# Designs tried in a protein design chat: VH-VL binders against Large ribosomal subunit protein uL10m (mRpL10). Part 4

Target 1, 224 residues: Large ribosomal subunit protein uL10m (mRpL10), of Drosophila melanogaster (Fruit fly) (q9vpl3)
Amino acid sequence: RGKINIQRPKAPHYERARVVAVTQPKYPELPKAKSCFKTRAERTQQQQENPYNEIIAREVRNWLDHSRLVAFFHLSSITADDIFRVRVQLHKQNLHLKSYGSKIIEQAVKNTRYEAIVPLFHSNHCIVFSPDPEKTAALLRIVRRVPQMVLLGGIVEETMLSRNQLVAYAQMPGLHAVQAQLVQTLSQAPGHLIQQLQAHQNSFVQVLDVHAKNQMNEETPKST

## First folded at step 13 (VH-VL; from v1 with light chain G34E)

Design v2
Fold by ESMFold2, look of step 14:
Structure v2 (fold): chain C 224 residues (1-224), chain A 120 residues (1-120), chain B 112 residues (1-112)
Amino acid sequence: as target 1 above (224 residues)
Amino acid sequence: EVQLVQSGAEVKKPGESLKISCKGSGYSFTRYWIGWVRQMPGKGLEWMGMIWPSDSDTEYSPSFQGQVTISADKSITTAYLQWSSLKASDTAMYYCARGHDIWTGYFDSWGQGTLVTVSS
Amino acid sequence: DIVMTQTPLSSPVTLGQPASISCRSSQSLVYSDENTYLSWLQQRPGQPPRLLIYEVSNLDSGVPDRFSGSGAGTDFTLKISRVEAEDVGVYYCMQATQFPYTFGGGTKVEIK
């Protein structure tokens, strides 16, 4: 380890669980044999304390904290061989395909700015993480060849983007610099946001939930 | 504003190699697909394949896989179509075209065409 | 591969009269994101192709509004409400829903 953490906020659970951080594949560049499938979600003992769920949730928090690009997909029926090929293609571009149960996602994003993503994980899904937002174009080119991975939206440089916004982001020259400047210019003070959430927590959550539902409805294809 | 300028007409013999070019200008060359389309004399259009110039990610039509090589040099904003060994059946007009965006796959700008004639 | 079939092969028309071109695909052109990636191209005599319509019905910039596109699923239509002399040429439909991208065989529009 030795890499400087780019993200400003550091999750308290991460530091208390340094064992999880040590096992976290921050630097491994080897392809994982694991698929995006719900094989990890087959774990059923989430009602009581489950130490494995806590460890996995810390992994998800670490990915979210250190990834400048996150993309969310609905996953239609796809063979294990096909998803493995996609994972290999993505890995070559420093894009990491993962899947986690909805309860683990809820635990991982609780009390974070990313709580709005939880509804996306009620269906068969996968997530792509990357520390490199410049790889958005490579991601979109790879998944365009995989209709079974239906793009729902993403997070780039801590900004939630719809499917259409993500495509536009990948297209325009200098978009990363312009996007980062716009987000920082429009950012609310942390104290103002915290006070608004605590006083109108239900209203603020409802606005984000409606936005996420609208993005899921817009980006989730209907059958013909 | 957006322009695709192709290299001039070529007359070749069977078995010779050839590389034709398509120079893009007026837009960010590395942020758009460049595709190649064949039109044999008196015939319709055939999609040959396309390239993403920034990292040379390439998609070929199965009919042309192994028959041609699509490449790009992003430093001079130029895409290429090349044959290692031409056949008489390669006689055609070849167009380059720019994809409108990364996803939709339609071509919103076209080069003027390069006529390739392969005869003995 | 998706086969694109155009009819008619030739459409002679009197100036100022309408023309209609049909394009049929061998399977649905609706992609998993609910979008339909069908476009129409015009190729005037001795010229390269030119984009007219994208995603079934959207006119490209600078295309006259006498052109219109319609259709869904597997059946698509390009219409010219009042044919002008400059509209002479061959028209192609193209699908980009599935690799490889494929074109229809073309429809020649000509003045009687």
Scores: ipSAE 0.659, ipTM 0.844, lowest interface PAE 1.3, mean pLDDT 79
Fold by OpenDDE, look of step 14:
Structure v2 (fold): chain C 224 residues (1-224), chain A 120 residues (1-120), chain B 112 residues (1-112)
Amino acid sequence: as target 1 above (224 residues)
Amino acid sequence: EVQLVQSGAEVKKPGESLKISCKGSGYSFTRYWIGWVRQMPGKGLEWMGMIWPSDSDTEYSPSFQGQVTISADKSITTAYLQWSSLKASDTAMYYCARGHDIWTGYFDSWGQGTLVTVSS
Amino acid sequence: DIVMTQTPLSSPVTLGQPASISCRSSQSLVYSDENTYLSWLQQRPGQPPRLLIYEVSNLDSGVPDRFSGSGAGTDFTLKISRVEAEDVGVYYCMQATQFPYTFGGGTKVEIK
C-alpha cells in the first residue's frame, strides 16, 4: 500500500478533477474586509497622513533650510554606542547628527529644491547638519575614523555636491583667502596694463625725440 | 610647487628635549595633513602620526602616542615633532610628508628628512 | 593594526628585465566606500621616499609608466616592466585604510 504522500498529493485523474471542480460548492466570497486587502501601497499611503510625521518633516525642512552644510551618510551595521560616540564628536564641532525615516525625508522634501536627495535614503542613513560650511573638513576627518558611516554626498552653500566634491571642497582655500587672492590678482592687472601702456608711450616718445634730433641736425647748414 | 623643508640635523644627548620643524610652501598649508614618518638606521618606514594644521586635529600611532608631540603653527606654515626626553633609540631619520587629501591620506610630497642622533 | 608583509626582501634584477614586488595585508584594505587605500613608495639611496602609486593602481604625477600596481583585498603587486638604473632603492607598500597607517617592511631592488 503506497505511502500516501500527504505533502504532495497525487493530482487526481483528469475526470475526477473535472467532477470535483464542477461540484465544488461556490461559497459566497465573504466580503473581504476592505481593510485586510489593503495593498502595501495603500498601507504606506495611510501612514503618510500621520500628524506626527508632518511635524517631524517640518523639522527636517527647517534643518535643511538653515544649514549651510548638510551631509548624507549611509550607516552600515553601526551600533548605538558607536553612533553616540560619533554624535558627541560631531557635537563638539557644532555638527548635528540626525536620523530620520525615509518616508519622513520624502515628505519633508517633496516639492522642494531638495527633492533630489530622496534616492539617498533607501537604506539606513543619517544626516549631519551645520550652520558653518567651514566645518566640512572637520566632519570628514571625524567620519573617516568611522568606517560604518559612508559618505554619500552633501549640500554646501545650497549646492549639491558628490562625495568627491565634498572632499575637494574641504581642501579648498577658504572663501576669504580666495577672495583675497582674487583681489590681489585684480589689483595687479591694472598696474601691469599701465606699465605696458607707459612702455609703449615711452618708446614712442623716444622715437620721436630721435627723429626730431635728426631733423635738427639736418637743418644745421654746414657753415662753410 | 609643493615643498616641505625640514630643519637641520640634530645631535643630542639622552634626556634632552628636541623640537624639529617642517615648513610647507606652495600650497594651502591648513588644508592638508602633515604626517611624520620615522626611519631608523637601515630600517623601514614607520608612520608616527599626522596633524591637520587648521585646527591641530592630530592622529598618533599607538607606538608613538605619548612618546612624541606633533604640533603645527599655521601662521608660519610649519609643523613640528617634539620629544620631551630623548632616548638613544630615537636615533633615526625623520620625514615629514603631506597627505594628498583629507580622506585617502597617502603621502604625495615629502621633506628632505631630519637626522636625529642621540648619543651619550 | 594592519600588518603589511612584503616579499621578497631583496630583489636583484638585471637591467632591462622586469621586477615584481608583493605586498600582503593582514586584513582587507577595502574601505567602506569601496576604495582600497594602498600606495607604493620608492626610496632611492640617500633620498626621501617618493610616492609611485596610490589606490592600488593609479600612477602619481611624474611617475614613469613602467611602474604598475595591481591587486585586491589583501594581495597587491608592484611591477616594473623594465628596470632602469634609477630604479635602484627600497620600495614600500603603505595602507591608509585604517588607523594607524602602516608600511610594509620594504623590498630592496638592486642591479645584478
Scores: ipSAE 0.795, ipTM 0.904, lowest interface PAE 0.7, mean pLDDT 88

## First folded at step 14 (VH-VL)

Design w2 (from v2 with heavy chain Y32H)
Fold by ESMFold2, look of step 14:
Structure w2 (fold): chain C 224 residues (1-224), chain A 120 residues (1-120), chain B 112 residues (1-112)
Amino acid sequence: as target 1 above (224 residues)
Amino acid sequence: EVQLVQSGAEVKKPGESLKISCKGSGYSFTRHWIGWVRQMPGKGLEWMGMIWPSDSDTEYSPSFQGQVTISADKSITTAYLQWSSLKASDTAMYYCARGHDIWTGYFDSWGQGTLVTVSS
Amino acid sequence: DIVMTQTPLSSPVTLGQPASISCRSSQSLVYSDENTYLSWLQQRPGQPPRLLIYEVSNLDSGVPDRFSGSGAGTDFTLKISRVEAEDVGVYYCMQATQFPYTFGGGTKVEIK
């Protein structure tokens, strides 16, 4: 508990706090480690222990808020060794494999546009989070080798995508590839064309500036 | 529009190294698998493996694991198949092929082939 | 590894008559997403392989409609409704349901 830590000795040190933390259960870590290998009964009990469900739901909300890529899977029977290998492989790509109870997911997405995902978690499942939507390709390559992880769909750049749409997204060129192609095209252009583009851009800024001033003048009372 | 252009025929001796190439054009090179397929004289097709050019993630057939190296240079949109020490049994036609998408694994475009002949 | 067995090994056909090629896998080609990743390739004499059919029955763009694919599970068929001279060559089935990807041994279609 946080208040237990407040009651701790006069001079807590980082090294002392690390020792205490290692010897105590860490509920945010427990749901991660246990949720991949827990029985359904254990997951239900965790959800019924109300204070822990609320803190884990906040964890899920934080993942959703900070992840530009989220993928949802149905999870068939898989060995502990195999799921651990998959988790490690995903983690190397900044892809974070998690599992949560359906009630926790329901609490996390309440009053959001993502409420539609709740039914996906009535069966065995897992979720993959990443801050980098360009990791969609790496995710799909990894899970294609893992038939036990059945892709249901995902969220990319705050847009909900079906399984087929997620695959199609992975095929699209990245922004950096488009930018590199544009640079090559401009480098082939004559110097006058480049100058004309820059001059036009500067003139366009000036036109916007004049329009802004005209709108301000229309709002100014006239003197009499 | 999609084109896979392979390097020319090679005549080699056993024990020599070799690197053949496959240049892709007309599509986003880093967003498709490039696979390699062997066809021995008068025989069928054998999948050797494939590479994801963006990060060089590779999948090898067990029959070819450790026997060849598949690589890519995405800056010049080119994939490679490489032997450190050729054997006479490596005499074959070698094709590169583009995966249609990241998931399905079928090959929708094929190079013209590179004939490799290894003899004393 | 999934073994792909094609029959017949050779299919001599009179011009304008149908041809039928069988492909059998050693285990189901249905992936966990319920899709079947079986394709058919054509290799004309002296040419590279060409995709004809993907996912059992889908005709690739530019492939004549005299080609069709069917089957499920472990048993698949490629049919040519009216064989033309340009159809001479070797036909391969290929599975991509699981690694490693594997091909059938090929079926040679020739005019008699």
Scores: ipSAE 0.709, ipTM 0.873, lowest interface PAE 1.1, mean pLDDT 80
Fold by OpenDDE, look of step 15:
Structure w2 (fold): chain C 224 residues (1-224), chain A 120 residues (1-120), chain B 112 residues (1-112)
Amino acid sequence: as target 1 above (224 residues)
Amino acid sequence: EVQLVQSGAEVKKPGESLKISCKGSGYSFTRHWIGWVRQMPGKGLEWMGMIWPSDSDTEYSPSFQGQVTISADKSITTAYLQWSSLKASDTAMYYCARGHDIWTGYFDSWGQGTLVTVSS
Amino acid sequence: DIVMTQTPLSSPVTLGQPASISCRSSQSLVYSDENTYLSWLQQRPGQPPRLLIYEVSNLDSGVPDRFSGSGAGTDFTLKISRVEAEDVGVYYCMQATQFPYTFGGGTKVEIK
């Protein structure tokens, strides 16, 4: 009795194969949750050189030019409802969530200072824009509650920042507070310097005085 | 040095309201989470919730949602935990703690605790 | 909610001997940013909790090097290489990967 090769079962007889094929329960293909975001393939097919793409590219550029905070996110499997909820939360903070195709982004940033962001757009991505860099903390707090959004990096005040740098930036005191602190520190610096310089001089004078006093005491003859 | 100083021990009756405080010092109060943790007598630690003092963004544990109110006054660098109506089951030690950063959420600094006793 | 299970509940240890505490989570604590937000806390008798370890294996400032953390995914371990008298207390693991944050039930370390 030949060893039943469990690893490569012999194909059943043609008739049996036909019966098995017909009796296989056609599990309704779970409707591929059409991610509201068109698959990369669907997006690429629609991105034919359409005058419409130029208009969208201009829009993207306009957002980039007028935003002081730009954050780039990778989107994992996220539902349309979840995206909507996040969009609403962000909007309440004057944060604008947008999604664009990679080709549109490439066209928009071509020959601009933003060209370095193109490699970030290899998969499903979204961008958050804000005119206010102080909203960085709010953005990060909101996104922390959305595990499907992965922060990749961003641009704050025309500076490209990594994920970690954005987190650090969000915890920095406001520009005005830092400026105030700087001014305070600078205003104290001359005083400290003068004190240090004077301290050395005073110490020197004290040493000289002690020396002088000691010399005077040696010269006072013990009047027996 | 980072310090969290909590209000003193409280003895209350069931049905009374209570507000306890946690004052932060030695760091930027508006740039760190403040969390509250309950510890019942002889029991473990329970995360209640946390607040971002800058804009009062608050996250609650479902177990404590609607049971307590977490608030903050950034002008005096103080966070609050409040009950509208105390129960005997609210008898516990309550700790405030500072979140390390905006993202990680682990608590790197703790208050000394406030003992709340609710007895008839 | 993520359930954190610590074992053992009590760990009697002889001075100078090693101790080991386990923490298991009901789901992976790896976040989408690939970080694992697990921390270990120490609570000495009559004192507030103190952070020992953050993100699985990083020692907090001022924590002795006799403490170490390890693990991945759902299984984590706190080790004390040589237990000292000051190490007596209850140890807790905490996850901050998902809201609500949750603590383990605690492990009491005592000197035999």
Scores: ipSAE 0.707, ipTM 0.864, lowest interface PAE 0.8, mean pLDDT 87

Design w5 (from v2 with heavy chain S28D)
Fold by OpenDDE, look of step 14:
Structure w5 (fold): chain C 224 residues (1-224), chain A 120 residues (1-120), chain B 112 residues (1-112)
Amino acid sequence: as target 1 above (224 residues)
Amino acid sequence: EVQLVQSGAEVKKPGESLKISCKGSGYDFTRYWIGWVRQMPGKGLEWMGMIWPSDSDTEYSPSFQGQVTISADKSITTAYLQWSSLKASDTAMYYCARGHDIWTGYFDSWGQGTLVTVSS
Amino acid sequence: DIVMTQTPLSSPVTLGQPASISCRSSQSLVYSDENTYLSWLQQRPGQPPRLLIYEVSNLDSGVPDRFSGSGAGTDFTLKISRVEAEDVGVYYCMQATQFPYTFGGGTKVEIK
């Protein structure tokens, strides 16, 4: 009696297979619980209505609205310990490192001036907030020592800046220094202008004097 | 024009302290790294460290950590390199250099160098 | 620390002939921002170093176009298309990708 291979049963004879196929009880398809067939999109939509997410989204919005410096980073295989170390370093500079889910960010910035940042949050990311834009240099120096943090861009004084622009910003003279320079430049401009204007006036007066002298010399009759 | 002017040559004995200077001009001194590089006689360049003058954020090479102190006085746009106790092995040319930007760190401007000779 | 190895140690060159210097790093010099922070410096006799090339292939301001840099990852090359008398000196590669920054051992370019 040939050992019935239970792992690979021999296909039944064609006629038997047909009979078995026809006589197979049609079990009513168990109503697939509507919940099991929810498309990823439908599941994602239901997660959006989490009251907790709304609270966090408001927090994110609050940070964005009250920060004069916001920097966006991609995180590449960074450990929790490394994040903690960086957080401590940033905190010493009054820089606040936060991490939020992409959905939360989307919700937070929807229909706001910050909506353009959404594409930056497709991967692991973190955000650094600061009330002081002068801390940009400190931020960049700290992050430069952390290869796992990749600067994507940021917002400084309500202006979106690229990575390179942030680097440039960090090296710009402070607003006051620039203002001082501007004032100095502007204060020197009138002096030059006055000198130029006076030069032209003086030249004009000289020409007029020469003309007047020449006319006087022509009117003196040669008293023969 | 960006210029870095270093203090003059120094002749010292072992055990003496020394502080050499690098004065920057022609740019915003507070917005660029100042680095120090050692060159022993007839040898190559060695990165010692660098400082951000605005807040004195400093990075050292492990080889020089604790051996030297890098400091800066932004009010007079001057960076310093100092030893508490010199060794004969500290005999070298020392260069200060400006970092190109905050991120890249390569040196685009160099001082003329300070020769330090330590002999008994 | 990243070790930078330069070859050759000495490069005697005839005036007007090309020169090539190699720099190899012990690790990739590509940073997480995808930039490669490799620089080339020239030190003429009795002078401080001068920056020639930054980020592998960019010429610094005022550097003659006879200098060129190339490479990727761990292997880099400085080329001088036509060596001039003023090109005599020691050339160094430098990495600024990772702290501490490190220099190559230098290559002495001499005129034959």
Scores: ipSAE 0.780, ipTM 0.896, lowest interface PAE 0.7, mean pLDDT 88
Fold by ESMFold2, look of step 18:
Structure w5 (fold): chain C 224 residues (1-224), chain A 120 residues (1-120), chain B 112 residues (1-112)
Amino acid sequence: as target 1 above (224 residues)
Amino acid sequence: EVQLVQSGAEVKKPGESLKISCKGSGYDFTRYWIGWVRQMPGKGLEWMGMIWPSDSDTEYSPSFQGQVTISADKSITTAYLQWSSLKASDTAMYYCARGHDIWTGYFDSWGQGTLVTVSS
Amino acid sequence: DIVMTQTPLSSPVTLGQPASISCRSSQSLVYSDENTYLSWLQQRPGQPPRLLIYEVSNLDSGVPDRFSGSGAGTDFTLKISRVEAEDVGVYYCMQATQFPYTFGGGTKVEIK
């Protein structure tokens, strides 16, 4: 009798989904406080979900390992047609739109420097992956037309960037010019900043922020 | 110094084609939007659309979609606005303008304008 | 499309006196990132438009501090604290929160 299975309906009516949920055994979720009493079904359910979480977590790790560009978004209410159009536009630019549960992201980034991204996935979200960091500008142009995708930040060349830093990165010259510009910017600072950037990711972010501010000032039109 | 220099005034008859230009200098032309704005005689401003010159990614106002073509040649740092068949109602001043950055959507530099006159 | 309504259509002002221009949008101009993409432009007679103010209240470089912008949501104001002869022209508000970008109808500032 697969008639009761909520996972089957192609066009579920609210009343049908509600009736099926009432007639199925409820699988309790743990409260904040640990439960001292668990049913046999609860224990089996928890064990079953662990293997699938790890399989999907491996997928996330694979995307992170092979993507030079990763962008994180909060996802507001959007129609299936609109998100499909955005996915197609992104895919044409080698940008891959994905969504994963927060627990899976937590497992995927455990014991890595990327653990800081876990809070981003406590709300409705999506992630864009790409092997091409130069596609950051194309990504931003596409999502600017999609207010339902709210940019939170990203990872570029294994460096975590805030939302504003990712936008500033997209205005910078190409990859070779960015590397040359970074060296030039560091020559304006004390030598210990160069050493810190090589040892610490966060110092790199601050140099990019200074560079973006300098570019903004240089590009400001003069008044007559 | 950021400069946008537009082609000279045009006098045309209905049905003729026209392509006007906007040459950018003093900045990296490929990393800024170029927009086109119409100002009909004695009237306000109307946004027609914009182009990202690096890959010709173009956004049109629905009011102008299919009526004009926006293009760019990044090798000579020039954007274009083109009509295949002019109408008398196309008589206006046309401005090009540079978007400040990829995101914020305001125009921080403007060309001097190109007056297009279409009359029998 | 977001309709932008400016008032007054014409603002005759005595030199040295303040001027105030209102802009109202048909919908909130707050984008999903919580920023408001409302700008003000000045068009002096016979000249192209010039950016004065972006994101409601930020002066563009080289714009005199006698210009100020304020407002939120759907109601915005451009003020000139002490009008000078060079301030004669037409002023436009523009929204870039939603495509298509749209302008107000303009407000002509002129000397009495």
Scores: ipSAE 0.690, ipTM 0.855, lowest interface PAE 1.2, mean pLDDT 80

